# VH-VL binders against Thioredoxin-like protein AAED1, chloroplastic, part 33

Target 1, 196 residues: Thioredoxin-like protein AAED1, chloroplastic, of Arabidopsis thaliana (Mouse-ear cress) (q9zuu2)
Amino acid sequence: AITGASSGAGIGKGTADSLDTVKVLDLRGNEIPISDLWKDRKAVVAFARHFGCVLCRKRAAYLAEKKDVMDASGVALVLIGPGSIDQANTFVEQTKFKGEVYADPNHASYEALEFVSGVSVTFTPKAAMKILESYMEGYRQDWKLSFMKDTVERGGWQQGGILVAGPGKDNISYIRKDKEAGDDPPVEEILKACCA
Below, E stands for the ipSAE of ESMFold2; O stands for the ipSAE of OpenDDE; V2 stands for 0.75 times the mean of E and O plus 0.25 times the DockQ between their complexes.

## First folded at step 23 (VH-VL; framework fv_ifinatamab)

Design x3 (from v6 with heavy chain D57G V106I; at its last look DockQ between E and O 0.04; V2 from the best seeds 0.00; counts 0 for: pae E 11.9 > 2, placed apart)
Fold by ESMFold2, look of step 23:
Structure x3 (fold): chain C 196 residues (1-196), chain A 123 residues (1-123), chain B 106 residues (1-106)
Amino acid sequence: as target 1 above (196 residues)
Amino acid sequence: QVQLVQSGAEVKKPGSSVKVSCKASGYTFTRYYMHWVRQAPGQGLEWMGYINPYSGGTKYNEKFKGRVTITADESTSTAYMELSSLRSEDTAVYYCARDITEFGLITYYMDVWGQGTLVTVSS
Amino acid sequence: EIVLTQSPATLSLSPGERATLSCRASQSVKYMHWYQQKPGQAPRPLIYDASNRATGIPARFSGSGSGTDFTLTISSLEPEDFAVYYCQQYRSYPLTFGQGTKVEIK
C-alpha cells in the first residue's frame, strides 16, 4: 500500500487495487481473477521472466523444495508466467513443478505490479554469473521456449518477482520485484513472509 | 568486426516486388534477431518487422499487412526482406539492423545497422 | 500504436552549446531508446533504456525520463553532433520511432 501505515493493514491495498481487473489463465484456458488465487488461502506467487528461462526454472525448483513447509502452514505455491497456456503446459511437463501454474499472455499482472523490464537489467555481468552457476548445478535453459513467438513478441527483457498474499483479496503482505535477471531472495526471507 | 552488408540500390515499377539482402559477418548469425527498418526520403524511421534466424519466426508491422516477407538463410548468414505490390510510397532506404539478443531473447536494442538499400518505385 | 512526438523539430545551435531534445509518448512506455543519424549514413545507437549510453558513445550524451516524458541532452555540442536524433519505444508492437529532431549549426 501507498499509505505507509505501521500496522500494515493498508500496505497492499494500492497493489491489490491495481490487480482488480487482472485475469490469468489456468492450464485449461479458463480466465481466473488473479486475486482468487489467494482469496481463500495464503499463497506464495512467483512471477517468472518466461517459461524457458534457466534462472526462473532454478527459482521454481527451490520454491518447490520448500513446498512441504508451505503445505504445513496452509500456504499454496503458485507460479505465473508471461506466456501462453501451451508454454505453461510445456513448462509443467518439463519441470514437474509441484505447485499451481498460470499463464498471463498479455502481461497484465506484470504491468499492474510494475515489474522491472529493460535491456540494462536483463543482460548484466551478475546475471551471466548466475546463469553459469545454474548450469554448474544442472539447470538448463529451454531454448525452444525461449524462442517461442509469445516470448519473442513481448521481448526478452521482462523481469519477475515474488508475492505473498492472502487469505483475502486485499491482503498482500509481501512483494519483491526483481531488480535484474537472477535476482533471487534468500529462501528464508520468503518462508518468513509466508510461513512464520 | 561485426557488420551487415546489404544488396545494392534497385529501381522498380509499381505493382512489382523487391527482395533486399543483408549479409551478416563477424558474429553467430542465428543467435541474434534481425530487424528491418525503412526511411522514406527526408522522413523518419519506420519499423517493418523482425526475424529470429534460428527458428524462422517473424513479426511484422501491421501497416505492411501481407506485403512484407522476412526470411533468413543460416547457410549464407543472410537475411532477406521482400516487399510486394510496390507503390510509389514505398520509395525509401531499407535497413537491416541486428538486435543485441542474448540468451535467445529479443531485446529491441538495434546495435549494428546495415548501410541501407535505396529502393525507388516509379513509373 | 504508440505515437512518439519529438520536440523541437529543429534545434539550431552553435558548437559548445547544450542541446536538450524531448520525446513524448502517447502512452506510458517505461523506457526509451535513442539513435543518431547523419546525412547519408545509417542510424547509430546512442542511448538505451532511457539513460544508458551505447558502447563508444561520448559522455557528453545523456538521457533521462520515464513513463511518457523523455529527454536527450548533449552537454557541449561538437561539430560531429549536428545530426537528426530519433527516439524509439519498445513497449508494444509495432515498434515506433519519433519523427526526429534535427540539431543543426546556427
Scores: ipSAE 0.006, ipTM 0.515, lowest interface PAE 11.9, mean pLDDT 82
Fold by OpenDDE, look of step 23:
Structure x3 (fold): chain C 196 residues (1-196), chain A 123 residues (1-123), chain B 106 residues (1-106)
Amino acid sequence: as target 1 above (196 residues)
Amino acid sequence: QVQLVQSGAEVKKPGSSVKVSCKASGYTFTRYYMHWVRQAPGQGLEWMGYINPYSGGTKYNEKFKGRVTITADESTSTAYMELSSLRSEDTAVYYCARDITEFGLITYYMDVWGQGTLVTVSS
Amino acid sequence: EIVLTQSPATLSLSPGERATLSCRASQSVKYMHWYQQKPGQAPRPLIYDASNRATGIPARFSGSGSGTDFTLTISSLEPEDFAVYYCQQYRSYPLTFGQGTKVEIK
């Protein structure tokens, strides 16, 4: 297990194990060690770009569609976003996401997992097409959330990913970092990781 | 079957660059990290770096001080290692090796190796 | 970097004998990998995560160890086992290999 500096290219087993110091906020504002989310259970954790992101909402939706499968396997569905608690609550109100939602306003988990960030990875032709598709499918971006100070300060360029972990704090079995906005893996891949 | 096939032997002058290719087959190229490891004649193994073919992310051995560039072409399932400013000490067999990456987790366990590419640097 | 020191440098044994190879790390590592390399060939995986045999590796090969001390054992050498063996760590970057132990026929 590597504990040294990483390039952000991927996540080694050792690096992944270092998430223990990261805390996120539940919808009530309680600090939760992120690793506790999968300490005693397996969890599928979706990391959103921000709570207003249309592509993130689509991802949340297609994951939620498989929640029954996850539940059957004792796997928790979790979404983490880099916004505030209020943004997280707004997200839940708007999307009616069935899984657990947490806020990471400090982007601590995003940094720990070395998710990519940048304009170039946000504005790609492929991402643009996916955005259009998402709108065609009925998903909408919350522009108010998108233009909130904390989101704007981050520039909206933060990318997310998917994590499957647990049970056990150090038991990460799947990590897929988005290389660009809308870089969703096939849901079957996630199900294979969490529930097969 | 899973295999890595590397480009042929190279003879280079000092100061020049060499680019070695590694074509992968028998598996999903983007699902596994690719390492490059070299071995000087009669010497041990030296890790040069790796690439995530999916994202293009790389990690390098700092020993090479920016002389090494690892790239990947998904369309051809080929990884490349370019070493610039070649020196006589760079004479070695260069190997690509697949990391048994599972769902993006690097295991650093190299389960499949290319046949190696001899690069000779001589004046 | 983490330096891996393998011992002995050369191990001369006869077929049927037990081979014990050591790999010592300059720092504690969680796991260790082992590779086998025959002359003119690329290395092949032998042991991963200290004690797991790679696919196709005979049961006579075994790995053990933790912290800084790891051992590769060949319970009974076969003629095809005479080769160079390398340990490899992934505690930190850069990834490093031991200098190798040559198992040669006595």
Scores: ipSAE 0.073, ipTM 0.681, lowest interface PAE 2.5, mean pLDDT 90
ESMFold2 (binder alone), look of step 23: mean pLDDT 92; pTM 0.936

Design x4 (from v6 with heavy chain F103W; at its last look DockQ between E and O 0.03; V2 from the best seeds 0.00; counts 0 for: pae E 13.8 > 2, placed apart)
Fold by OpenDDE, look of step 23:
Structure x4 (fold): chain C 196 residues (1-196), chain A 123 residues (1-123), chain B 106 residues (1-106)
Amino acid sequence: as target 1 above (196 residues)
Amino acid sequence: QVQLVQSGAEVKKPGSSVKVSCKASGYTFTRYYMHWVRQAPGQGLEWMGYINPYSGDTKYNEKFKGRVTITADESTSTAYMELSSLRSEDTAVYYCARDITEWGLVTYYMDVWGQGTLVTVSS
Amino acid sequence: EIVLTQSPATLSLSPGERATLSCRASQSVKYMHWYQQKPGQAPRPLIYDASNRATGIPARFSGSGSGTDFTLTISSLEPEDFAVYYCQQYRSYPLTFGQGTKVEIK
């Protein structure tokens, strides 16, 4: 049974069951059941739109800034992106992200978690402003990654979200699905969910 | 604290096999790769292979031509290295070493080492 | 395989002196690490990813380099620093070590 934390929204059993069949790839190409990422530990899992996404990189960065707090609480920081292992490795090389990174080239986790997808949720005035802000802050889009086959085939419209789960495969205590690109929650909300 | 404790010294005849154990403690055994590295007397370090204790996947140095087998037992948090068809040249101290790289991390180095196991191959 | 060549083979210095160790790779290496080994002991991590000190490593140890050329520097040798130092690459399999540089007391 899925147990929810007082401060977070959980997912339904159907979603949890769907996740049980989902595998992601680590940076070495090993297949890992996604639920094993939080089976024996608590994890903050950020789902990126794609590995080249500037807003995703900003999200990764502000989460990484709190990694010490997460570590102190025994909480893993995890990023999952739709794309190849090579794209994932490129992301790490470019961003120097200190958390765990996994690739989901089949978008299986995104489908299981029912993250939204669409042009209208990607190109919003609010998203545009956030993109500008991110650039002003020094973040950059990787256009090569953005134009990879899988990204192009899906139009680059896939949205992500944030999950707090574990310990326990079915212990999903927090889920926030992005309504649009750049729909980041305050980091304090994540810390409350994972580390309070 | 993280610790790797290896089995004791071995004396073997040429053509025989040796199996060295490495018991891990202080961390989640399945989240880190385990390497085996050997060092002949007065010589440098030679990588033999690694195991992913989670999946059981292994990678070997082809130099050993299939003589090395690395295994892991999650229930006891113990990794094993078996070397068959032993030769005098296999006389060395054998080390297990934890790869600091957890799942999804990109930094690959051996952060914790066992104390070493001397294997002597002599007729 | 990627061959790592360390130089010099032996470095004789006195306490307080600066030590500079070189590691050259036969091809470009993304991840270079350094280990210290004292007599009768297992190696321990010293520097990872060319320039990062491992946990517990004093500030007098530093690493630099990229591509094929890497350097380990000990700014002021302490008595406990006399040991053998190995570089190691994780660019490709098989993983390989340099032949080692022995830092000995003059």
Scores: ipSAE 0.170, ipTM 0.720, lowest interface PAE 2.3, mean pLDDT 90
Fold by ESMFold2, look of step 23:
Structure x4 (fold): chain C 196 residues (1-196), chain A 123 residues (1-123), chain B 106 residues (1-106)
Amino acid sequence: as target 1 above (196 residues)
Amino acid sequence: QVQLVQSGAEVKKPGSSVKVSCKASGYTFTRYYMHWVRQAPGQGLEWMGYINPYSGDTKYNEKFKGRVTITADESTSTAYMELSSLRSEDTAVYYCARDITEWGLVTYYMDVWGQGTLVTVSS
Amino acid sequence: EIVLTQSPATLSLSPGERATLSCRASQSVKYMHWYQQKPGQAPRPLIYDASNRATGIPARFSGSGSGTDFTLTISSLEPEDFAVYYCQQYRSYPLTFGQGTKVEIK
């Protein structure tokens, strides 16, 4: 269709079924079924590579600049990162991210969504240029978060993505898996999927 | 100019311990994990463990049954590996090797290796 | 505890010939790397993530494979390529290496 966002019976059912048993943690450590994040409202869900990642912090800031547009459309902004609730709280303290933040210490959502991982997609010339650009814009890698055992034991090769879903647990209208570190979609693509 | 320089060869008696040093230069020591790998005569490579020089956190191969201690000294940019209760089968060349990642990503790919330190355990 | 079995143990070949080295994992692995080691030297990086050449590695080196079966190919051997080659994996600790394949001149 020509409209900016869409939903329909069964469009994202295979992906939604993969998420049936996945839980994430809120900032106080409560387990939340991941589909509850969009059961009663549409949500833009960004999946970070890890909470210390400079490129993920830039993406979070970029999406947060659109929060008023999302709010006006009844759309929640959510960030999920691998790691502990302590790492998630540190991320919120350092970035002042205005959306909701959840932790996925076991990478369950990443496995269910089959996000990309590997050395070859982490060390690309494009990712290196984007890291340099991010540092020139004042963003910084958090080395403590980046070197924490939870980050290291799950591998620094983990990539993320963006999901637009809801209302309703089966209503996944957009999913984009990052091909490499720093693989950001154009913002108009996200706004088209979530909003007017 | 990235370089890892290890301490010299050691001859040890069974039951004693050895501490091998690995001095890093040409890069920011605390931004990269450091691995230790050994190679017995006529044998392949065996991973011993790593250290995060920023936090001091370590991970060890349980094959060594708690005999390995890996440490790092940021002020001298030097990593250390100590192997205790030495046995004759611990005779090997011991290498330090840097994980490739600067930005806190762990790839488990070792891009820079030290020259190796021969430890001989004999009666 | 993932065992990597390399075959053959020794390849005796002449310069200009094609070398094919095999690495088989005891279970499926996500990441496979290859290293080259010459006598009296430390290993050096060669191939990462099964198929990507490390910095400065010539195009005659290529890697392939996935799951449990991985291959390193040297399309036309040069004199400097006679060495021992190791595969290395990570899926869970400990990180393990294959026992090596020696490529020697004859």
Scores: ipSAE 0.000, ipTM 0.465, lowest interface PAE 13.8, mean pLDDT 81
ESMFold2 (binder alone), look of step 23: mean pLDDT 92; pTM 0.948

Design x5 (from v6 with heavy chain F103W V106F; at its last look DockQ between E and O 0.15; V2 from the best seeds 0.00; counts 0 for: pae E 12.1 > 2, placed apart)
Fold by OpenDDE, look of step 23:
Structure x5 (fold): chain C 196 residues (1-196), chain A 123 residues (1-123), chain B 106 residues (1-106)
Amino acid sequence: as target 1 above (196 residues)
Amino acid sequence: QVQLVQSGAEVKKPGSSVKVSCKASGYTFTRYYMHWVRQAPGQGLEWMGYINPYSGDTKYNEKFKGRVTITADESTSTAYMELSSLRSEDTAVYYCARDITEWGLFTYYMDVWGQGTLVTVSS
Amino acid sequence: EIVLTQSPATLSLSPGERATLSCRASQSVKYMHWYQQKPGQAPRPLIYDASNRATGIPARFSGSGSGTDFTLTISSLEPEDFAVYYCQQYRSYPLTFGQGTKVEIK
């Protein structure tokens, strides 16, 4: 059974079972059981809306800024995005993200974790403000990635979240599901969960 | 069986370029990083860089940056290392080596090595 | 870069004796590997992640250590074990190797 503290939406009993069957792709195209990402280590796992999302890139950036703290605590920084391996590689190339990056083209992890999806949760006044702020801070949306087939087919409405898990496949200590685009928790909250 | 077979020895003049090949077999070429490591005569090992054959992503030792180019051809399962502006100090045996990184953990464990390619730079 | 210092530079021993090789890092490292290289041959993997034997490596080889101090031990030297041994780290780029320890027959 998954044990841990959740902020907001909890992890359902079936989530653990669902996650056991979920595989993601590394940047080489290797299939990796998602739970192996935190099997032998603690990990902060950020789930992106898609690899071109400006808000996701900002999230990746502020998490990366704390990578030294995570490293000091033996905590891995991981980003998972819905999309192809190519999109993932493009993301890495563009952002120079220093954490681990994996692709979930089938959105299997997003389904397993029951992340929300919808137009109404993507286009909100708050999200709009967050987008503007992101642009003002120098972040940019990759529209090419945003209009890739997988993203388009999903409408680009997929939301992500943040997970802190491990060591141990069933050791999920923190989960925060984004309520809307740009729903980032304070980084201190994540650090408290992973590294306190 | 997994193996890496490198191109033959090279003799080059200073200022010229050399391109060493490393043909992989026995495994899916694009699923493993490929490192290049050199060893001067009687000296230790020096890491030059790696490539992700799938994405083409490369990382170089800054010592060689600007002179070294690592490429990969998926169609032939071959990695290449080109070193330009050769100097006598570049005389060494050059090795390709497969990286077996697991679960996104970049351990950089080199589990399979080519036989090496001697590159001699002399006037 | 992280400098790996191996000691001793040369270790002269007889078959059957215990060999202890040291690798010290200038900074704490997460991953340390050991390779064996025989004359005229390419290096081969020996120990990965400080303490795991590579495939086909005999039980007489063992690795230990953490942080900045790592050790390779050969419990009882066999004739085929006389070679140069290199430690290799990853903590930051560039990847670096120790200068090597030569285990030679006394």
Scores: ipSAE 0.008, ipTM 0.529, lowest interface PAE 11.2, mean pLDDT 89
Fold by ESMFold2, look of step 23:
Structure x5 (fold): chain C 196 residues (1-196), chain A 123 residues (1-123), chain B 106 residues (1-106)
Amino acid sequence: as target 1 above (196 residues)
Amino acid sequence: QVQLVQSGAEVKKPGSSVKVSCKASGYTFTRYYMHWVRQAPGQGLEWMGYINPYSGDTKYNEKFKGRVTITADESTSTAYMELSSLRSEDTAVYYCARDITEWGLFTYYMDVWGQGTLVTVSS
Amino acid sequence: EIVLTQSPATLSLSPGERATLSCRASQSVKYMHWYQQKPGQAPRPLIYDASNRATGIPARFSGSGSGTDFTLTISSLEPEDFAVYYCQQYRSYPLTFGQGTKVEIK
């Protein structure tokens, strides 16, 4: 699993091939090939740990603060979470996230991208401090979503990442796999990849 | 310039059917759901259903119980609503309306409406 | 299905006055939207997701509320604001509209 950030024109072809058959669900339940999300436009795609995660909600908010920069560059903001459509809809309702939201209940994209997983990378001292910091900033964990059966059964210890891809199904120019819960890149790193 | 242009007014007899067209322009037709909403004279708005023009998937208001058929023709960027077994109570203005926001975040908000098509059902 | 009850049915006011329109849902909804309809015209989008003004809607229009209780406020009525206003929900199918509140000149 690649746990660090990477960037460059050549990194995307093998990774794009691993995504060839991966589908995600829109909020109505329609299956969409994941590469269609960046086929005709560049997209910043955030992969959440799960839809109830306070750290992921904070990341979604800081990415949304840069949406006007992304829009000016023709770049879409997308969030994918490993849960049900109902969980995704609850996330949108609670956070008012202004980007696109998709569900991956089978974790197919996470598996294909080889994102990190495990209890020891989920409950770290750094993550605990970031959770507290997020609560002081007004973000809240949705404990109902966090303990829903399919969140726990399908990898509540799942980590996420950030992908910058497109235009073009094979054009993945940036991928960052979180090393632990709350492992946020500096936003300037993402802006350099999408919008420089 | 996003625009929905509907077919002209129609007069129909009870028991017949009507097919109203809604031609879209100024946007990618297949990326937005299309709703149909009607309004009887002097009355409020009533949702009839929608179509996903990309997949052809539809959802209908159960009130119409198989009398309504919504279709889309990608090649002409045109949605259609057909209402069969017409009754006098079906006299109304019929609107098409575009759901806002491309895939991934539907709030069921209708941001662009057609001009409406009056369908009169009379003996 | 979710029933939306708008009140009052008719609001008779003069230009410059404040209008307050209510929409109550029979159960909590995910999204509540508002539309304006003038005689002989299609509905016009006004407020989406309770409080966000649609493109081109002037600041005198504001929306608020959550759960089951929603309010549309017009801070100072202009002559062009005399129309019928509808709320519309989504929580589950079917999508439903309120019966409308007519704002008319006194």
Scores: ipSAE 0.005, ipTM 0.501, lowest interface PAE 12.1, mean pLDDT 83
ESMFold2 (binder alone), look of step 23: mean pLDDT 91; pTM 0.934

Design x6 (from v6 with heavy chain D57G; at its last look DockQ between E and O 0.15; V2 from the best seeds 0.00; counts 0 for: pae E 15.4 > 2, placed apart)
Fold by OpenDDE, look of step 23:
Structure x6 (fold): chain C 196 residues (1-196), chain A 123 residues (1-123), chain B 106 residues (1-106)
Amino acid sequence: as target 1 above (196 residues)
Amino acid sequence: QVQLVQSGAEVKKPGSSVKVSCKASGYTFTRYYMHWVRQAPGQGLEWMGYINPYSGGTKYNEKFKGRVTITADESTSTAYMELSSLRSEDTAVYYCARDITEFGLVTYYMDVWGQGTLVTVSS
Amino acid sequence: EIVLTQSPATLSLSPGERATLSCRASQSVKYMHWYQQKPGQAPRPLIYDASNRATGIPARFSGSGSGTDFTLTISSLEPEDFAVYYCQQYRSYPLTFGQGTKVEIK
């Protein structure tokens, strides 16, 4: 069942436990327990729909604009996408994202966090407007990445969210699941969660 | 200050193994990759591999065909490089070097180096 | 592997002169870095990402280039600049270094 997006000040123990089994890949192909990304530090973790997604790239950009604030607070900026290592590297090359980037080709983290998926949550009037805005602002979707097998197999309908966690594997202090593509929270909300 | 201190010089026989240590200080050990690079006398630099001390993930130069093993001990903030089946051509100064990149950040250069460990392989 | 070819092998110059060092890659390189090594010492970072000076590196050092061709320039050589310089790539594994350029006093 597709659950509505919500902003919360944490997740249940069950979800945290589920995340303990999740591995992601760094840009060099090393497996990393996802919870280790915030084990010894606080992190803002953005989950992308896929690495070619224009709305995800815009999200990455507005988060990156606040990286100095995050750095000053000792908070890591992390982006996770449900693609291959190569897709992740392509994303970095194209966007010049300065945060940490990881690949989750198995969508394990997305499942664990119960992010929504579906055509109806991807193609909405609101999403369409946001897409247009993003293009007007100079952002572009990578269609090649969008049509890669792993993305297509998931229909390209995977949604993401934003997590603020750490220090401590079980210390998840903020989670926002996207209701639809482009459902970005105000950046101030993220800063309040991570850096206030 | 960030510092890498390596173990002392080694003299080894062909066919034996050597394990060089690199103790890190002045920063969070697990947040940075650690490279090993060697330099034969009068020669250039050769990358051997790296470890992610946080995950234990490693990448090796295939040239060494499984002879090299890189490990890390978080409790002591120490990285290790073990080279087995030593041959005379393995005579070199071995360096550990910190990668400035944290986890999945994009910028892969070695910003801090150990002082080097001379390993001499001779009959 | 990506082969980095540095030229010249040796560069003999006097203090105050301009030094230009080349590093050519066999393939296009995403990240190119430069290191300086003095006799009996470990290498130290000099330039990262083709054109950024590492911490503590004087302004007389500069880097440029993209794709397969990269250049390290020392605008005016100081006595302490006579050393061996290595370029290093990250594009693919294994990571590789150039063979080095020795800048020696004329």
Scores: ipSAE 0.040, ipTM 0.674, lowest interface PAE 2.9, mean pLDDT 89
Fold by ESMFold2, look of step 23:
Structure x6 (fold): chain C 196 residues (1-196), chain A 123 residues (1-123), chain B 106 residues (1-106)
Amino acid sequence: as target 1 above (196 residues)
Amino acid sequence: QVQLVQSGAEVKKPGSSVKVSCKASGYTFTRYYMHWVRQAPGQGLEWMGYINPYSGGTKYNEKFKGRVTITADESTSTAYMELSSLRSEDTAVYYCARDITEFGLVTYYMDVWGQGTLVTVSS
Amino acid sequence: EIVLTQSPATLSLSPGERATLSCRASQSVKYMHWYQQKPGQAPRPLIYDASNRATGIPARFSGSGSGTDFTLTISSLEPEDFAVYYCQQYRSYPLTFGQGTKVEIK
């Protein structure tokens, strides 16, 4: 049921062990062990490319449309983005995202999960079409966030993924590593993993 | 350490405007929404709106949308609330309050409040 | 807009007694905040998201509830706890507060 990159050997316990020392920041600046986000509840965790990305903003909205289903199943909706707490605050103000948001300025979770990175997987014809579709639907790139020096230098071509985990720090039941920008899974796949 | 210091009390005539300031110190001004809440004498609390000081984005209680303007000046770490077309029922203490905005948690939790500014509207 | 109704309007109790304050919402909300206000002062945050104590709030304060019914409990009243208490919702705009419950010394 779990699918990963060709380099991934094990997903469940091995993936949880990779995250053992990883911390993210809540919006107040407190360090939170990432596994605490699902130790006592199941969570759908979306890892954004960066907080200014139009495709990531569309994905956040796409997942938030199912928040009522997740709430009814006792499942939390979480978004983690690379960058600062200020960038995360701007993201929430602009998008009104109803899930939890955390910042990972050092990219520790992205490195531990071995998410894809690269220019060639960021600027594809499929991503260009998805950007146009997103603009026609009313989503907008935040160009200030997108061209912040931190975004460009640290992970402007960083890809993300989706994780379903919990309850229990070691209980990872689903991981999808995006192969390119805008690589959205079918929503039914996520709902099956989280909310059966 | 975190403080919100508001401008002094004002006495205004009906039909005029008032602009209340709220100077923030001890934290990064642009990281937190700022709310404005008023309280008429002997009454409860009424939310007026907020501003994101980083972007300038605002949200208003529709009751006041035509009369209230909330602004922020990042360079002075100061938020402002201007209420126009004042009426006697606008007599109240006006508070600024910092929202501990956690993206995704959207708490609208007002953790630090200014001391309040009494605005008296009297003919 | 969501109306919050607090009860009782006034709660007359002695120090050491348990206070139980109710807040009912006109429609289902996810969470509730609570504030304390003494005369001539700004409100002080007490409880966020229904059950979490704000920084520096003593353990005698606790919150509970979900949906439309929320409760603030003060397990053993101290002299400094006699004040007006407000609940606040943030499920939808405009943000609204309850009308307050005054906890006064008997």
Scores: ipSAE 0.000, ipTM 0.440, lowest interface PAE 15.4, mean pLDDT 81
ESMFold2 (binder alone), look of step 23: mean pLDDT 91; pTM 0.938

